VH-VL binders against p78833. Designs and how they scored, part 4

Target 1, 198 residues: p78833
Amino acid sequence: MSFPASTHVYIAKIIGKKGEGDKILDLLSKVNEHVLKSEPFTKTYYFARDAKNPDYIFGLELYDSKEVLENSHKTSNPFLAFANYLTSTHAPLAEPLQLLNFKVVDGHLDKDNLGPDAKDYVLYTEYTGDSATLKQQLTVNPKADTSLIIHSLDDPSLYAVVTRYSKSGIEPGPAEISGATSVSQQVIYSGVGFLNRP

## First folded at step 13 (VH-VL)

Design u5
Fold by ESMFold2, fold request of step 14:
Structure u5 (fold): chain C 198 residues (1-198), chain A 118 residues (1-118), chain B 113 residues (1-113)
Amino acid sequence: as target 1 above (198 residues)
Amino acid sequence: QVQLQQWGAGLLKPSETLSLTCAVYGGSFSDYYWSWIRQPPGKGLEWIGEIYHSGYTDYNPSLQSRVTISVETSKNQFSLKLSSVTAADTAVYYCARERYDWGYLDYWGRGTLVTVSS
Amino acid sequence: DIEMTQSPDSLAVSLGERATINCRSSQSVLYSDNNKNYLAWYQQNPGQPPKLLIYWASTRESGVPDRFSGSGSGTDFTLTISSLQAEDVAVYYCQQYYSYPWTFGQGTKVEIK
């Protein structure tokens, strides 16, 4: 067990209008600087671009608990500046911000502590189906540099998996799960954030 | 000050379903996890499981096949059902608040003795 | 499951004397990333529900008298009552909250000698 049961996973889907991705990431880079200096309770703060649309930003965030996410991270000045931009009259988002709450089921984030790289193959997959079946059939891939299995706090039928390979030429698709449907998204590390605290 | 009030049937026959409800007064229902714990007479404590206001649950594997915890968020209530009871399920049953999502239990109900006849 | 084992099962201590209760976990409850021990202590007076006493191994809950202290790390923990009072007659439980399921020690009954 690499994670205490209290560990909270936050998946952010930030759908920027055309041309907004760079500004969104610039603001997130300032939040990341604050996280590294001042938030020991933030264990992962990783941002990537959708492989097909660079203005769509994917976030993977891990906190010691949901309590510190809500009461400590979200009250910081850099976070407030980021949040104020997203809700400003400039209206930089094409779709409402999606923030998804999960618990860790099993896995690891940076097996050899190599850090994220833009050349990594990263896949985020959501599975919908019977919770007992998904819990039984989803397994950690020990060959992956990231293999994280998470379960939604808000939808018991929803599980997700984050898989990352740093080794060139390895691009497996999502695991096939009997009786479940899946949706996958390939993302590319943006240069903003980290998987394990340095 | 948060208060937990619990109720339900105290005497059951073998094979019946144990059913208890806990109501939460004073403070947030949505910020915390809510647990059920039992204590057989003269014995120690066994965690049964917990629930979040969204309906998310975790159960003790020893009881998972027989236990259901549910929530009624509009009433700030959560409930325990334990099916197919036997004399071994005779215990005082407590509801408790988990401190946010950290795992330790900072407020407890007064307990309900449930006796399963032979 | 993380198994929690307390010692002794019962303990008789004179009023005003020190009581020491040990708790051992079958695996570490220290998370190296935040340096916190996911360990709590509870007091259960006769006829009462348990009451939270200490969390994070050594942090006293609000309203708990200063004579209660917790120490230890990793797999070995101690609850100390520095000067036993009559109202401290109770069963004491340790609990880990590192991983599901939450588990408790079997309890230590403290009595006046």
Scores: ipSAE 0.779, ipTM 0.908, lowest interface PAE 1.2, mean pLDDT 93
Fold by OpenDDE, look of step 14:
Structure u5 (fold): chain C 198 residues (1-198), chain A 118 residues (1-118), chain B 113 residues (1-113)
Amino acid sequence: as target 1 above (198 residues)
Amino acid sequence: QVQLQQWGAGLLKPSETLSLTCAVYGGSFSDYYWSWIRQPPGKGLEWIGEIYHSGYTDYNPSLQSRVTISVETSKNQFSLKLSSVTAADTAVYYCARERYDWGYLDYWGRGTLVTVSS
Amino acid sequence: DIEMTQSPDSLAVSLGERATINCRSSQSVLYSDNNKNYLAWYQQNPGQPPKLLIYWASTRESGVPDRFSGSGSGTDFTLTISSLQAEDVAVYYCQQYYSYPWTFGQGTKVEIK
């Protein structure tokens, strides 16, 4: 099953101050409830914690288009509440919010229909290099239940790969691409969100 | 009330580079993808490629090696370059707006006939 | 690439009669998750650019007369003009926007009989 070309991938990197992770996830949980109930155009709404920093929240979101992200999802009351908290005088963020826009190159999400699980190994890797080279060399991993290759809308030299294995199927690190630099982040499901709609 | 105005040279010799520009009036430039489409005389439509205001592009594989689409956001303009033209590149070239990022085209330029002949 | 094939290549219909144009895609353009068909129809008059008529296989663009309708799903689609008018003489194209590259049917010329 392929993704429509209009599919928009939204990556959120939210680095909270110490102890802010739980509050952030609580608000995102409210957003998720709205997504499940009222946003059929949202295919994926998955949030995880950085394996080393529980206040570093990673978000993987897939929408039918960027239009629905901007004009529907971001206009919801729960989202606005979340956004308002991040920009409030409380200043919960340790680093500026990073919101990255991507298009799908290839891949699949939770092909075995396992659902998200905190026991699973989830790896997010960003690759920077020649676009043509990266597009050619980045390939979907058939052994992974989730293997998503995405291309940045903002930087043509930036690609990313999201990989998930079941606990019993963990494999070592990301693929090395000649001529490209890579940065990886291991994340753990936070209990908020889904890879595919339940 | 969105309008697309396009211009460029309409007569080329083989091996030259086609160059067209499209200017957008009456609407947001950054909210939509922008495409180039061509139509040989008496024939159908061929999608050439698209560009986003950020400079992200996607090209038709049939033309990818020769096509460059660029954008100048400050002017609400995007351009098409097609290198090494031959008679087969003779066509009316259209710039068009995609409905956001969905892929169907709701506003079109009037077209520019480009003829390649020796 | 998804190949789009229209039928017939040309169609002559009497004024006030029904015109039917078919479009077939080599692959399904139906997305199961949202149940939408990524298929559009265009009308092109001589010397003019194409005009969007239908998107999502069956949704009319603003300003398009009610006599135009789109139907179908998956790989088979139909554009219907319920009562052909003189101004409907044109070439009609289907387009898929499910996957890159965007591809169009070869066109169907509609004329008055």
Scores: ipSAE 0.906, ipTM 0.946, lowest interface PAE 0.4, mean pLDDT 96
Fold by OpenDDE, fold request of step 14:
Structure u5 (fold): chain C 198 residues (1-198), chain A 118 residues (1-118), chain B 113 residues (1-113)
Amino acid sequence: as target 1 above (198 residues)
Amino acid sequence: QVQLQQWGAGLLKPSETLSLTCAVYGGSFSDYYWSWIRQPPGKGLEWIGEIYHSGYTDYNPSLQSRVTISVETSKNQFSLKLSSVTAADTAVYYCARERYDWGYLDYWGRGTLVTVSS
Amino acid sequence: DIEMTQSPDSLAVSLGERATINCRSSQSVLYSDNNKNYLAWYQQNPGQPPKLLIYWASTRESGVPDRFSGSGSGTDFTLTISSLQAEDVAVYYCQQYYSYPWTFGQGTKVEIK
């Protein structure tokens, strides 16, 4: 199944202070409930924890367009509550919030529609290099449950790949691209969110 | 009301580079994608490519090797360059706004006729 | 690329009569996840840029007269002018915006019989 060209990918990197991860995920859980019920144009709303830092929350979001993100999702009361918490006097963040915008190059989110699991091996890799080279060399892995290649709207030299192997015990490293630099992060599904709509 | 004004040289010789600029007035520049479309005389429409305010571009594969679209956000302008032109590139060139990032085009420039002749 | 094919290439219709233009895509432009058809219609008068008439296959752009309507789903679409007016003489184009690159039909010239 191909994505419409207008599909907008939103990557959230939320680094909470020590012990803040649970509260952040609780709020995101409320947002997720609203997304499932009231936001049919939100295709993916997936949150995971960094494998090494439980207070580092990684978010993968897909919308039918950026308009949907800006005018529908971000205007919801649960989201506003979440956003207000992050900017509150409590100051729950250890680092500034990172929100990255991407377009889909190619891929799939959940090959067999099994849903995400905490036992999944999930790798988020950012590639920086020549755009044409990266676009040509990055390929979808059809054996992976998730294999999503995305291109940054914010930095044209930046690509990213989300790879997931469900409960398979497979832990492959990121693909190496000649002339490009890469940074990878292993994340663990938090129990909050979905890849494909249930 | 959004208005697109475009300009550039209308007469070129073969092998030269087409250069057009489009200026956006009366609306947000950063909220929308911006496209170039061309139409040969008496023919249909061909999408050339698009650009976002960040510099992100997507081109028609048929023209990708010769096309460069650029943006100057501070001026709310975006430009088209088409290298190595031939008579086949003779057309009216339009700049247009996509409605947000959906891909259909709701506002258009008046067009610029570019003729390639030896 | 998704190829867009219109039919007929030209159409002559009497004033006040119905004009029907068809557009076919080589691949479906219906997104099953949101049930939207990524299909637009444009009107172009001589010496002018195209004007957006319909988007999402059946939604009229603001200011477009009620006599214009779009229908269809998947790969087959239709633009209908219920009662042709003199000002409706123009070339009409369909466009898909499901996948890059955006592609247009070859156009249908509507004339008065």
Scores: ipSAE 0.911, ipTM 0.950, lowest interface PAE 0.4, mean pLDDT 96
Fold by ESMFold2, fold request of step 14:
Structure u5 (fold): chain C 198 residues (1-198), chain A 118 residues (1-118), chain B 113 residues (1-113)
Amino acid sequence: as target 1 above (198 residues)
Amino acid sequence: QVQLQQWGAGLLKPSETLSLTCAVYGGSFSDYYWSWIRQPPGKGLEWIGEIYHSGYTDYNPSLQSRVTISVETSKNQFSLKLSSVTAADTAVYYCARERYDWGYLDYWGRGTLVTVSS
Amino acid sequence: DIEMTQSPDSLAVSLGERATINCRSSQSVLYSDNNKNYLAWYQQNPGQPPKLLIYWASTRESGVPDRFSGSGSGTDFTLTISSLQAEDVAVYYCQQYYSYPWTFGQGTKVEIK
C-alpha cells in the first residue's frame, strides 16, 4: 500500500447555517495556506460543498498520524481562528460539527496528479455492516481518479469510500454490498485545498 | 513516568484460554495505542496486536483467529485473550505503549511468563 | 508481511571497540513523502523487557547514550555502538512500523570478546 499504517483520515461534516458556507471556506482557505507552507505532515486537505446545499462543507483530510493532527495542526493560529469562529456566539452551524476518525484500508487520492476540479464527480459513501464482509467486498476502483477505502476508529461496523472522476460522463453510484446499508453524499470541490501536496 | 503493570495466570493446560491484563499508570490512556507482544523462551519478539481506547484493534494475521484484545477505558486497562493454547504458545507476554499511533513501542511492561503444559 | 532480517545473529566485540548490527527489510520502510524511515531499534538486557533505543532509523530515545547511533534508509539499516561498554551486552532487535503487522528482526546477541 502507498500509505504507512499510521496515516490518519479525518472526515469533516460542517453544516453551516444559510449563508455561512463562504465564510467557513474563507477561514479554511487561510488554514490551507498555513498547511501548504508549514505542515508537511498534512498530505490531503480537501474541502467541498454538498451538491445540494452550498453551506454544507465536506472535508477530507489525511495526516501522517493522528498525533500530528492533534498536537500540530490543531494548535496552529489559523486553525484556532477557524475553530473559534465555529464555536462563537454568532453560532454559524446548523448542526454540531462532526469530525470522523478513520484508518486507510486501501486506495489512492489523485492517480494522475491532476489536482481537484469543481467539475469532478465526487461521491462520499458510508457503509454500515459486518466488518469482515465490508473489508472483503469493498475494493479500489482502478478507473477512478480517487478511490479511497477507510475504516472508522470509533465504530468497527463503519466503512467509508471516497470516489472521484474527472472524466466527463462517468458518474457511478455507490457499490452495492449485500447485508450492508449505505448513505451517499455528492460533493463539489470548493477551490479550497488539495488532494496531493504540490 | 508511565508505568505498565501486567498480571494473569502463568500456567495453562492445552486448549485453555490465556488471559492477561495490563494496567496503565502515570500517563494518558486515550492518546496512545496499546500492544501485546510475546517472546518464546530463547526466541525473538512477535507482535500480537494492538488496541486504541475506542476499541479499534489490529491483530497479527498469524494469531488473528484465536486473539481478542479488549479495553476497559474507565480503569485504564487492556487485556489479551488467546484461545485454544498449545505448548507452542509458551512465552513471556509483554504489554507495551505504542508512541501515539506511530507504531514504535516506547514503554514496556515487565512481562508475564505463560507456560502451557505439553 | 514485511520480514526483518538481522545480521549477524551474534557478535563478539572487545570492550571499547565498535559494534555494528545490520537490519534488512523485505520491503522499503521509507515513506518518501515525509522522508522518514519507519524503523526502530530495541535493546534487551538479560532477564529484562526490551527498551527503545532509536526510532525513525536514527533518532535516539531520551536517555540513550550518544554511543548508540542508527543509520540507513529504505531496506538497509545499521545500529552502531561506537565504544562498547559492559552494560551493552544484550540482544538487539530492529522493528518496522510501516505496515501491519509490526515485525521484528530475529535479534543480534552482542557479547564482550
Scores: ipSAE 0.747, ipTM 0.904, lowest interface PAE 1.4, mean pLDDT 94

## First folded at step 14 (VH-VL)

Design x2
Fold by ESMFold2, fold request of step 20:
Structure x2 (fold): chain C 198 residues (1-198), chain A 118 residues (1-118), chain B 113 residues (1-113)
Amino acid sequence: as target 1 above (198 residues)
Amino acid sequence: QVQLQQWGAGLLKPSETLSLTCAVYGGSFSDYFWSWIRQPPGKGLEWIGEIYHSGYTDYNPSLQSRVTISVETSKNQFSLKLSSVTAADTAVYYCARERYDWGYLDYWGRGTLVTVSS
Amino acid sequence: DIEMTQSPDSLAVSLGERATINCRSSQSVLYSDNNKNYLAWYQQNPGQPPKLLIYWASTRESGVPDRFSGSGSGTDFTLTISSLQAEDVAVYYCQQYYSYPWTFGQGTKVEIK
C-alpha cells in the first residue's frame, strides 16, 4: 500500500434541492482554489454530480490525516463560507449533509495521472457485511484508472469502493460479495477538483 | 492536561483471559485513537492494537487471534482482553493516546504489571 | 511489518557530553507527498512509562528540553542529547507510524559513565 496509515478519506454526499447543484459546485470551486494554493495536506479534492440527478453532489477527499481535515481544512474561510451557505436560511439541501469518514484499505487514485474527465465512468459502491470477509474479498482492479477500497471509521461493517474508467465502453457493475449488501451510485466529474495534486 | 488511569487483575493463571480497562480524563475521547502497548520485564515495547470511539479497531497481527479491544464511550473508557494467556504474556501493559489519528503516542498510562503464573 | 533496529543497545556518556542513538527502519517511513518522516522517539526513565520526545523525526514535543534533537530521513534516524544530564539516564525507543502495526526499536540504554 502506497498511503500512510493516517491517510483519511472523506466522502461527501450533498443532496441539493432542485436547481442548487450549480451554486454548490461554484462555492466548492472557490474552496478548491484555496486547497490548491494553501493545503498541501489535501491530496484529493474531487467533486462530481450524481448521474441521475445533477443537484446531488458527490465528493471524494483525501487528507494526510483526519486531524488536518478537522483542524485545518474545515476551519478555513472558504470552507466556512461554503458550510454557512449549506446551513443558511435559504435551506439549499433536500436532505441533511452526509460526511463519511474512512481509512484506506488499498488502491490507487489516478494510475496514469490522466486527471479526471467528465467522460469517465465512475462508480461509488458501499458494501455492508462481515468486515473480515469484505476486507479479504474486495480487491483492487489494476485495469481501472481509480480503484480505491476504503473502510468506514464510523461503521466497522461498512466498506466502500471507488472505481473510475477513462476508456470508452468500460462500465462494469459493482463486484458481487457473498453475504454482503451493496448500493452503487454512478457519478460524473463536475469539473471541480482533482485526484492527484497538479 | 489529559490523564489515563488503568486497572485490572495483575495475577493470572495460564489459559485465563487478561482484562484491563483504561479511563480517560481531561480531554476529548472522540478525537483520538487509543492504544494498548505491552513491555515484558526487561524487554522492549510491543504495540497490541488501537481503537476509535466508534469501535473501529486495528490489531497487531502477532496477537490478533487472541485480542479484543473494546470501548465504552459513555464512560470515556477502553478495555483490553487477551485470551488464553501463558507465561509469555507476562508484561507491564500500558494504555496510551495516539495523537489524533497520526500514529504516535503522546500520553501514556502508568502501566499495570500482569503476571501469568504456573 | 516495518522492523525498527536501534544501535547501540547501550552506551555510557559523561555528564555534559553528547549522546547519539541511531535507528534504522526496514523500509522507508518517509511519505514523499508531504515530505514527512513518520518516526517518533520516546524516553523511558527507570520505573516510568515511556514519554514522547520527538515526532516527525525532528519535531520536539512541548516541554522537552532543547538538548534533545532528532534528525535523519527515510530509513536512518538519529536522536542526539547535546549535553547529557543526570535525569537523561533512561532507555530510548524509536517508533514508526507509517504502517500498521506500529513498531518500536528494541531500545537503547543510556547511562552516565
Scores: ipSAE 0.771, ipTM 0.905, lowest interface PAE 1.2, mean pLDDT 93
Fold by OpenDDE, fold request of step 20:
Structure x2 (fold): chain C 198 residues (1-198), chain A 118 residues (1-118), chain B 113 residues (1-113)
Amino acid sequence: as target 1 above (198 residues)
Amino acid sequence: QVQLQQWGAGLLKPSETLSLTCAVYGGSFSDYFWSWIRQPPGKGLEWIGEIYHSGYTDYNPSLQSRVTISVETSKNQFSLKLSSVTAADTAVYYCARERYDWGYLDYWGRGTLVTVSS
Amino acid sequence: DIEMTQSPDSLAVSLGERATINCRSSQSVLYSDNNKNYLAWYQQNPGQPPKLLIYWASTRESGVPDRFSGSGSGTDFTLTISSLQAEDVAVYYCQQYYSYPWTFGQGTKVEIK
């Protein structure tokens, strides 16, 4: 099953101050409960910790469209509460919040419907370069439980790939694309969120 | 209410480059995708491609090698270039707004007839 | 590409009678996760751009008369004009927006018998 073209991918990079990771995830858990109950237009709401920094929270979100993200999800009370916390006088963030918009190029989220696990090897890689070249050379890995290629809506020169290997102990590096620069991040499922709706 | 106005040369010779511009008045420019569609005389509709305010584009594979869609956000305008035109490119060309990023088209320009003739 | 095929190519209907236009997609345009059909209908009058009539297969655009209705799911869709009016003489197109590139049916010309 292919994603509709309107599918919107939202990548969240939330870098909290030391010790803030748990609080951030707790709030996201509350948002997730709302998403499960009240947001059928949200296909994926997945959060993980950076493998090196437990206060760095990575979010992978998929929506039916950018419109529902902006006009429905972001207007929900749980989300607003979360957003208010991030911008509160407490100042929980160590770095400015990064929210990136993408469209799906190709791929799958959970081919065997195993669900996310903390033991999964999950790699997020951003590629910057010639758009036509990247679009041509980035390919889906059919052996991966998750292999999602996305193209930035904000910067046409930016692509990203999310790769997940379920409990296999396999830790392949990111694919290298000639003429492109890449930055990779390994993340660990936090227990908050889902790849496919249960 | 949003209004689309389009303009460009309506008569071309073979091998020349078609160039059209669409200006958006009223409403938000950055919240929507913008498309070009063409219709040969007496025939159906063909989607050419789309663009977002960021410059993100998607083209019909049938025309991809010859098509360039660009955007000038400061003017709320987006443009179409079609290179190496032939008689087969004779058509009324429409700019249109997609409803957000859903893909169906809710507002259209009046169209521009482009005739390719030797 | 998803191919869209309309039937018939032309239709003559008496005033006040029902007009039925069919549209078939070569692949399903139903997304199972949200149960939405990514299908739109347009009306085009001579010398004018197409006008959006229906989206999500069955939702009427604002301002569209009630006599227009869309139905169907998956690969088979129907546009119905319950009581044809003189102003309904036009060419009608279906469009899928499930996957790139957007594709249209070849059009159905509706005339008065």
Scores: ipSAE 0.938, ipTM 0.966, lowest interface PAE 0.4, mean pLDDT 96
Fold by ESMFold2, look of step 14:
Formats: sequence, structure tokens, C-alpha cells
Structure x2 (fold): chain C 198 residues (1-198), chain A 118 residues (1-118), chain B 113 residues (1-113)
Amino acid sequence: as target 1 above (198 residues)
Amino acid sequence: QVQLQQWGAGLLKPSETLSLTCAVYGGSFSDYFWSWIRQPPGKGLEWIGEIYHSGYTDYNPSLQSRVTISVETSKNQFSLKLSSVTAADTAVYYCARERYDWGYLDYWGRGTLVTVSS
Amino acid sequence: DIEMTQSPDSLAVSLGERATINCRSSQSVLYSDNNKNYLAWYQQNPGQPPKLLIYWASTRESGVPDRFSGSGSGTDFTLTISSLQAEDVAVYYCQQYYSYPWTFGQGTKVEIK
């Protein structure tokens, strides 16, 4: 599976206050319904909970380009309703919303088209270091059901990798990269969203 | 109307560094990728590379070891440096706007002829 | 790199007649997921910078006369000028934007016969 160079990756980190995860995901499920019906340019719209805290929501989103993300997805009524809740006086977030912009370096999203499952082992790892070294040393894992390498548009020193295994008992850690700092987060599919359009 | 104005030295000796600047008027700087393209006299077009306002770059592998593209976002400008030039680098150099991040080029500068002497 | 090859290298056409320029890519530039061809056409009049004519293989840029049209898919593409005008004397380039690096065809020079 290949991606055109224009493909845009959006990583969302939504740190909800205690008890807010369900409401955040409910609103995202309504956005997902709109995405499936009206946004053929949205290729991935996947939401998961942090494995340690169910109120922390992780998003992996792929668009045909940054243009359609900004001018079509983020201007839609269901998205605006979601965004308005997050910025409301209810103040549902424990930390400011983080939306990270990336380009695809290499990889695949759902190798055997199995779809996401709550039993999947999913790891998101951020690497900070020398850009040329990271680009050369980060490699696609052909045994993973998801193996996606992405490079930040906003910080040239930042790369990230998303890996997913659908088989139980597989929990490989992040690759070790000489001279780089890494931070990893295990996430669990929430039931909201998709990796490949159905 | 969006306008690209480019400038820089047009005559170089071998081993010198080519340096060109492009200024953007009449439009958003932050929404688009910005490219450099060159055309040897009487020949076709070669894409050199592109830059985003954040400093994110992509380069043609054929030139990557010698090329640096930079931004000065406060001035809506981006620049090209090509080190260790030879006669093979003689060309008209264009700056251009990429339509957002799609990859095709919708506005072009007038071009700057750069000649590398022998 | 995706290589772009144009044919012919040059073409002489009488005023008011049809000009046809072909472009072939070494790999498909069609993204099956969105059914778009990542291909553009440019016109370069003598002494001028290139000008965008067509993108997505067949979509005409604003201000481009309707005598210019693009067609094709995958690896084979055509630019057609239905009724050649004097101002259409130029070199025409195709360009792919599916993958880095962006690459252009070698150009086709169109002249009045």
C-alpha cells in the first residue's frame, strides 16, 4: 500500500478530565458518522483510549492533504460541535488539546484489512533526534498489521511510529535509535473510527 | 493577486555557492509549500526542492548533498543555496508556489539566470 | 523517481488545427483510493516562466482557454489544443506529483506550420 506525497497525518492527544472520556468519544462517533458519509478524502479516522487512563483519547487521522483537513473536515458541523464542547465553559480537558501535523515517511495502515479491534496491541512512539539518522534508521515492521512512520511538519527533529498487532501475546517495544530520545504510549481501540474506509 | 519576486547574483565561479531569494506578495505564506525549480538553457525543468513555513523541507535526491532551502517567515521569503557549483548548474532558476501541499505549481517567479563561468 | 516521457519532441500544426501531445509515466500516477491522477500540464511561452494549464490530468486552471483539454489515466496522458492559436506557440511540459521528487517530461515544442 502506498501513499501519495500529499497525504497528511494528524495525531490528536485529547487529555480529558476524570469521567470525560465517554462524552469525548460519543461526540467523535458523530464526527465519524459524518466522515464516513461525506468525507471521501478522510482515509483514516481512528480513536483509542490510553491504556493507563481511559479519559485520555488518542487519534490517528489521515487525509488526502492538509488542505482538505483544514478547509473541509475542520469546518464541518459535527467537527465544530465537538470542538465547541472541548472549549466550552465546562472545561472538559485536563491539558490543552494537542493536534500534531505529520507527513508519511513509509508504512501501511491495515495490512490484511482486518479492521481495528479492542484486543489489538497498539503502540505510539515519538522519537526526537537527528532527522537524517531517524529517517534512515526507522524501518517498517512487515509483521505488524499497522506500521506507520511519520515526520512532523512542525518540528523537523520529531518522528513518530504507530504499530499495531492484531494477534494476542505480541508486545514488542519501540525500536532503539542511537542518539534519539523516545516516548511511548500504549493505546486501546475505543470502538470509534476506522483504519481503512469500509 | 499573488506575486513572487526573486533576486540573487547571476554570475558565479566554480566552487562558489549559488544564493537566491524569493519574496511572496498578495497571499498567504503559511498555507502553501514553496518550491525552487531550474531550467538549463534550451532544456527542460528540474525540481530542486520545497519548503513549508515551519522549515520542513524535501529535496530532489540528485541535489540533496549540495542544496539548502530556508525560510524567513517574518518577511514571507524563502531562499535557495546550492554549494560547490559547476558549469552544469548554469540555468534559469524559478521560485514557485505549490497549491497547498498537493504538489503542482500554480504561481511562478520570473526566473533568474545563473551562469557558472569556466 | 517516476520518469516522465513526452512525445513528440516537436510538433508543427497549422493555425486552427488540432495539436496533440502525449505524456507517459514510468509508474502509475493514479491513486486508486480517490481515483485521481496526480498529473499536471504547463505551458512555457518563449522568454516566460511556465504557466499551469491542467491539474488532476483533466481539470483546467482558471483563466485557461477551453481549447486546452487533458485526458488519460494511470500512465498515459494527452494534452489537446483543439484549435491552435498564434499565442499557443510554446513548449509544453507534463509533471507528476504522486511521489517525490516531482518530475517533468522533457517538453514538447509546438510551432505553427
Scores: ipSAE 0.814, ipTM 0.915, lowest interface PAE 0.9, mean pLDDT 93
Fold by OpenDDE, fold request of step 20:
Order: structure tokens, then sequence, then C-alpha cells
Structure x2 (fold): chain C 198 residues (1-198), chain A 118 residues (1-118), chain B 113 residues (1-113)
């Protein structure tokens, strides 16, 4: 089935200092345990490492709404512990935390119900440009296990595409859109989180 | 208690642009989506579109080509423009608040009758 | 678009009697993952904006009398007024908020018999 319109996509870009990736993922693992047990409104809670930087943690989160993210998920003790660590005097971050809010435009997620795998080819691409053009030109790849087109709630000129190919059948990713700028990031499943509820 | 107050011209000629503004009082502006809905006399409700404080919008495809919803966060206001109006656009126009981003509407303005007549 | 169809278009009920309004969606508004029905009911009095009565198909909005209840799932929903009061004379609308654009039923006028 298609996503309800209220579905909220939360993208986390956590760039830790050298060696901080494991600690960040450990805390996120604890949050994930809580999500699995106590947050039925969370559809996806997926964390991966940047393919080039193991301390760069990428998060893909899907919630029933932004309301439950703000008023339920972010109020949980494990999440608060995680957030407190990131803002602690230890200063584990190499760059400011980026938490981006999106709504689903179109697409599917883990349609083959394969679950996350470190051998998957997962590409996150951000597009910046004319909203109408991007909305028209960005298309879902039906051959991909995951092909999710999302529109930024924070910046209407920003779109993103999450593409996942299984460990077999790796593809290069989405094409460039004329008149738009794009930035792509390949990520590798960290072992923390899920795409669909187990 | 959140209140929505709306205003704008209630009489237009064909081809003119409808312009309405809604001001929000007594509540958070940035936590909710804000919608415009219209109701022709004696008829049902039609959702026009919505806006978030960031400027994020969604429009009803039936009106998308003529509709512009804008926001002025500093004033807790959002506005509706509907271009190239015809008699078919005669309706009571409501601004409303969505319950966060869920999509149902929990607070409404009193409505503004806009009549398009030559 | 998801089309919303109410039945009947008008309903006359005696005071104190049960009023039942049906709403059907052309597509399911039930999200299987959270088991929620993205369906709301509104009451509209003459010269007034609609008033939210029910959301998630069966949850009453604050301040709504308990004689109002919503039921149903998937594509078929019902608004019930267990004991019609004089102040309940109004037009009632269902609305889906599962997918854009939001769509409403055509309305059901409830009158006193």
Amino acid sequence: as target 1 above (198 residues)
Amino acid sequence: QVQLQQWGAGLLKPSETLSLTCAVYGGSFSDYFWSWIRQPPGKGLEWIGEIYHSGYTDYNPSLQSRVTISVETSKNQFSLKLSSVTAADTAVYYCARERYDWGYLDYWGRGTLVTVSS
Amino acid sequence: DIEMTQSPDSLAVSLGERATINCRSSQSVLYSDNNKNYLAWYQQNPGQPPKLLIYWASTRESGVPDRFSGSGSGTDFTLTISSLQAEDVAVYYCQQYYSYPWTFGQGTKVEIK
C-alpha cells in the first residue's frame, strides 16, 4: 500500500569525529530497541555508515506523522540519552547535526521485504532546484527494492531520493536533473535498525 | 484557545484574482499545517490546499494551476490567491488548522463569502 | 482522488431516536501498518464553519457529546447519534485524510422528524 500523506520522513546526518561512529551507533541501537518495543508509529528506523566515512552515520526514519516524532519518539529516554551524548561536553560531532524533515512524494520501501543488508547498494541523493520541475522529473525506479522520492518540509526547493538495490544487481543510482543540483551519498547498513518492522 | 481570523474582498469580477488572508491567534503557528477550504452556496466542501510555515505547500490538483498559498510566519498569517476567477469560484472560503500534519481540521475560521459576478 | 460518498443525502429522525449516517470511500483509508483509519466527521450548522466531531474514524474530539460515535474501517464508516437532540440538526460531512487531496463526502442533512 501507499504511504499515508501524513507519513513523515526524517533524515539524520550525524558526522562524528574520528572513532565516534561506533558509540553513536551503540546509542542508536538502544533507541532502536525502544522503537521496536514501544513505538508502533515508527515504520522505518534505519541507520547506515557513509561509504567513505565510517564515522558519518546516516539515518532514514519514517513515522506516521511529524507529531509522533516530536511528541513521542523524541521524548523517549533512549533518544534523550542519545541526544545528550551528541551535545555533551565530549563534543563527539565533527560537524553540526543535521536533522531534515521530508514528506513522501512517491515510491516504495523494501518492497521485496528483504530487510537491510550491508551488501546492499544504497544511495541517498539530494536535489535542489525548481520544485515543480523536480516533482515532475524525479521518478520512481520500479526495479529497485527501495525507491523513495521525498520533498523537504524545511526547504521546498529540496527533494531527495533514496534508492536501494539488493546485494545482487547493483545500479549506479538516479540520474541528474537538468537545472537542478544534486549531491549523492552511498551508505552501508550499519546493523542498526530496520526498513520494515521485523 | 486558538482562533483563526480571515479577511479579504468578498466581491470580484470574472478574471480577477481572489485574495484572502488568515491570521492565527492563541497557538503555535509552526507546528501545524494550515489549509484553505471552500464551499459553494448550498454545496459541499472542497479542499483547496495547505501550507506549512516553511512554505511547503500541497494543492488540490483541480485548482493547482490557479492557486497560490503563501505564508508570513512573522505575522502568523497565511494567504490564498486564486487567479482567473469565474462564477464557479463563488463560495464561502474557510481557513483551517490541520491537527499537526495528520490532515484533519480541528479549528476553522468563520469563513469569507466571495462572490464572482460580472 | 479518493471519492467519499455519504448516505443518505438527508435524514429525518425523531427527537431522542438514533440517527445513522454512512460514508464510503472509493479506496481504503486504513493504513495496515498502524491500523488507523484516516477518516474524520464534521458537523456544520447554518452560517457556521464545520466543526470536527470524530477523527481516526472513532475518536471523539474534545467537547463532543458522547451521543456521537464513529465506527467502521477500511472503506465503510458510520456516524451515529444515539439520541438525536434539537441542537444536532445540521449537515454532517466525512473526510478522508489518507491521501492528497483531502476529500469530503457530499454531506448528510439531519433534520427532526
Scores: ipSAE 0.938, ipTM 0.966, lowest interface PAE 0.4, mean pLDDT 96

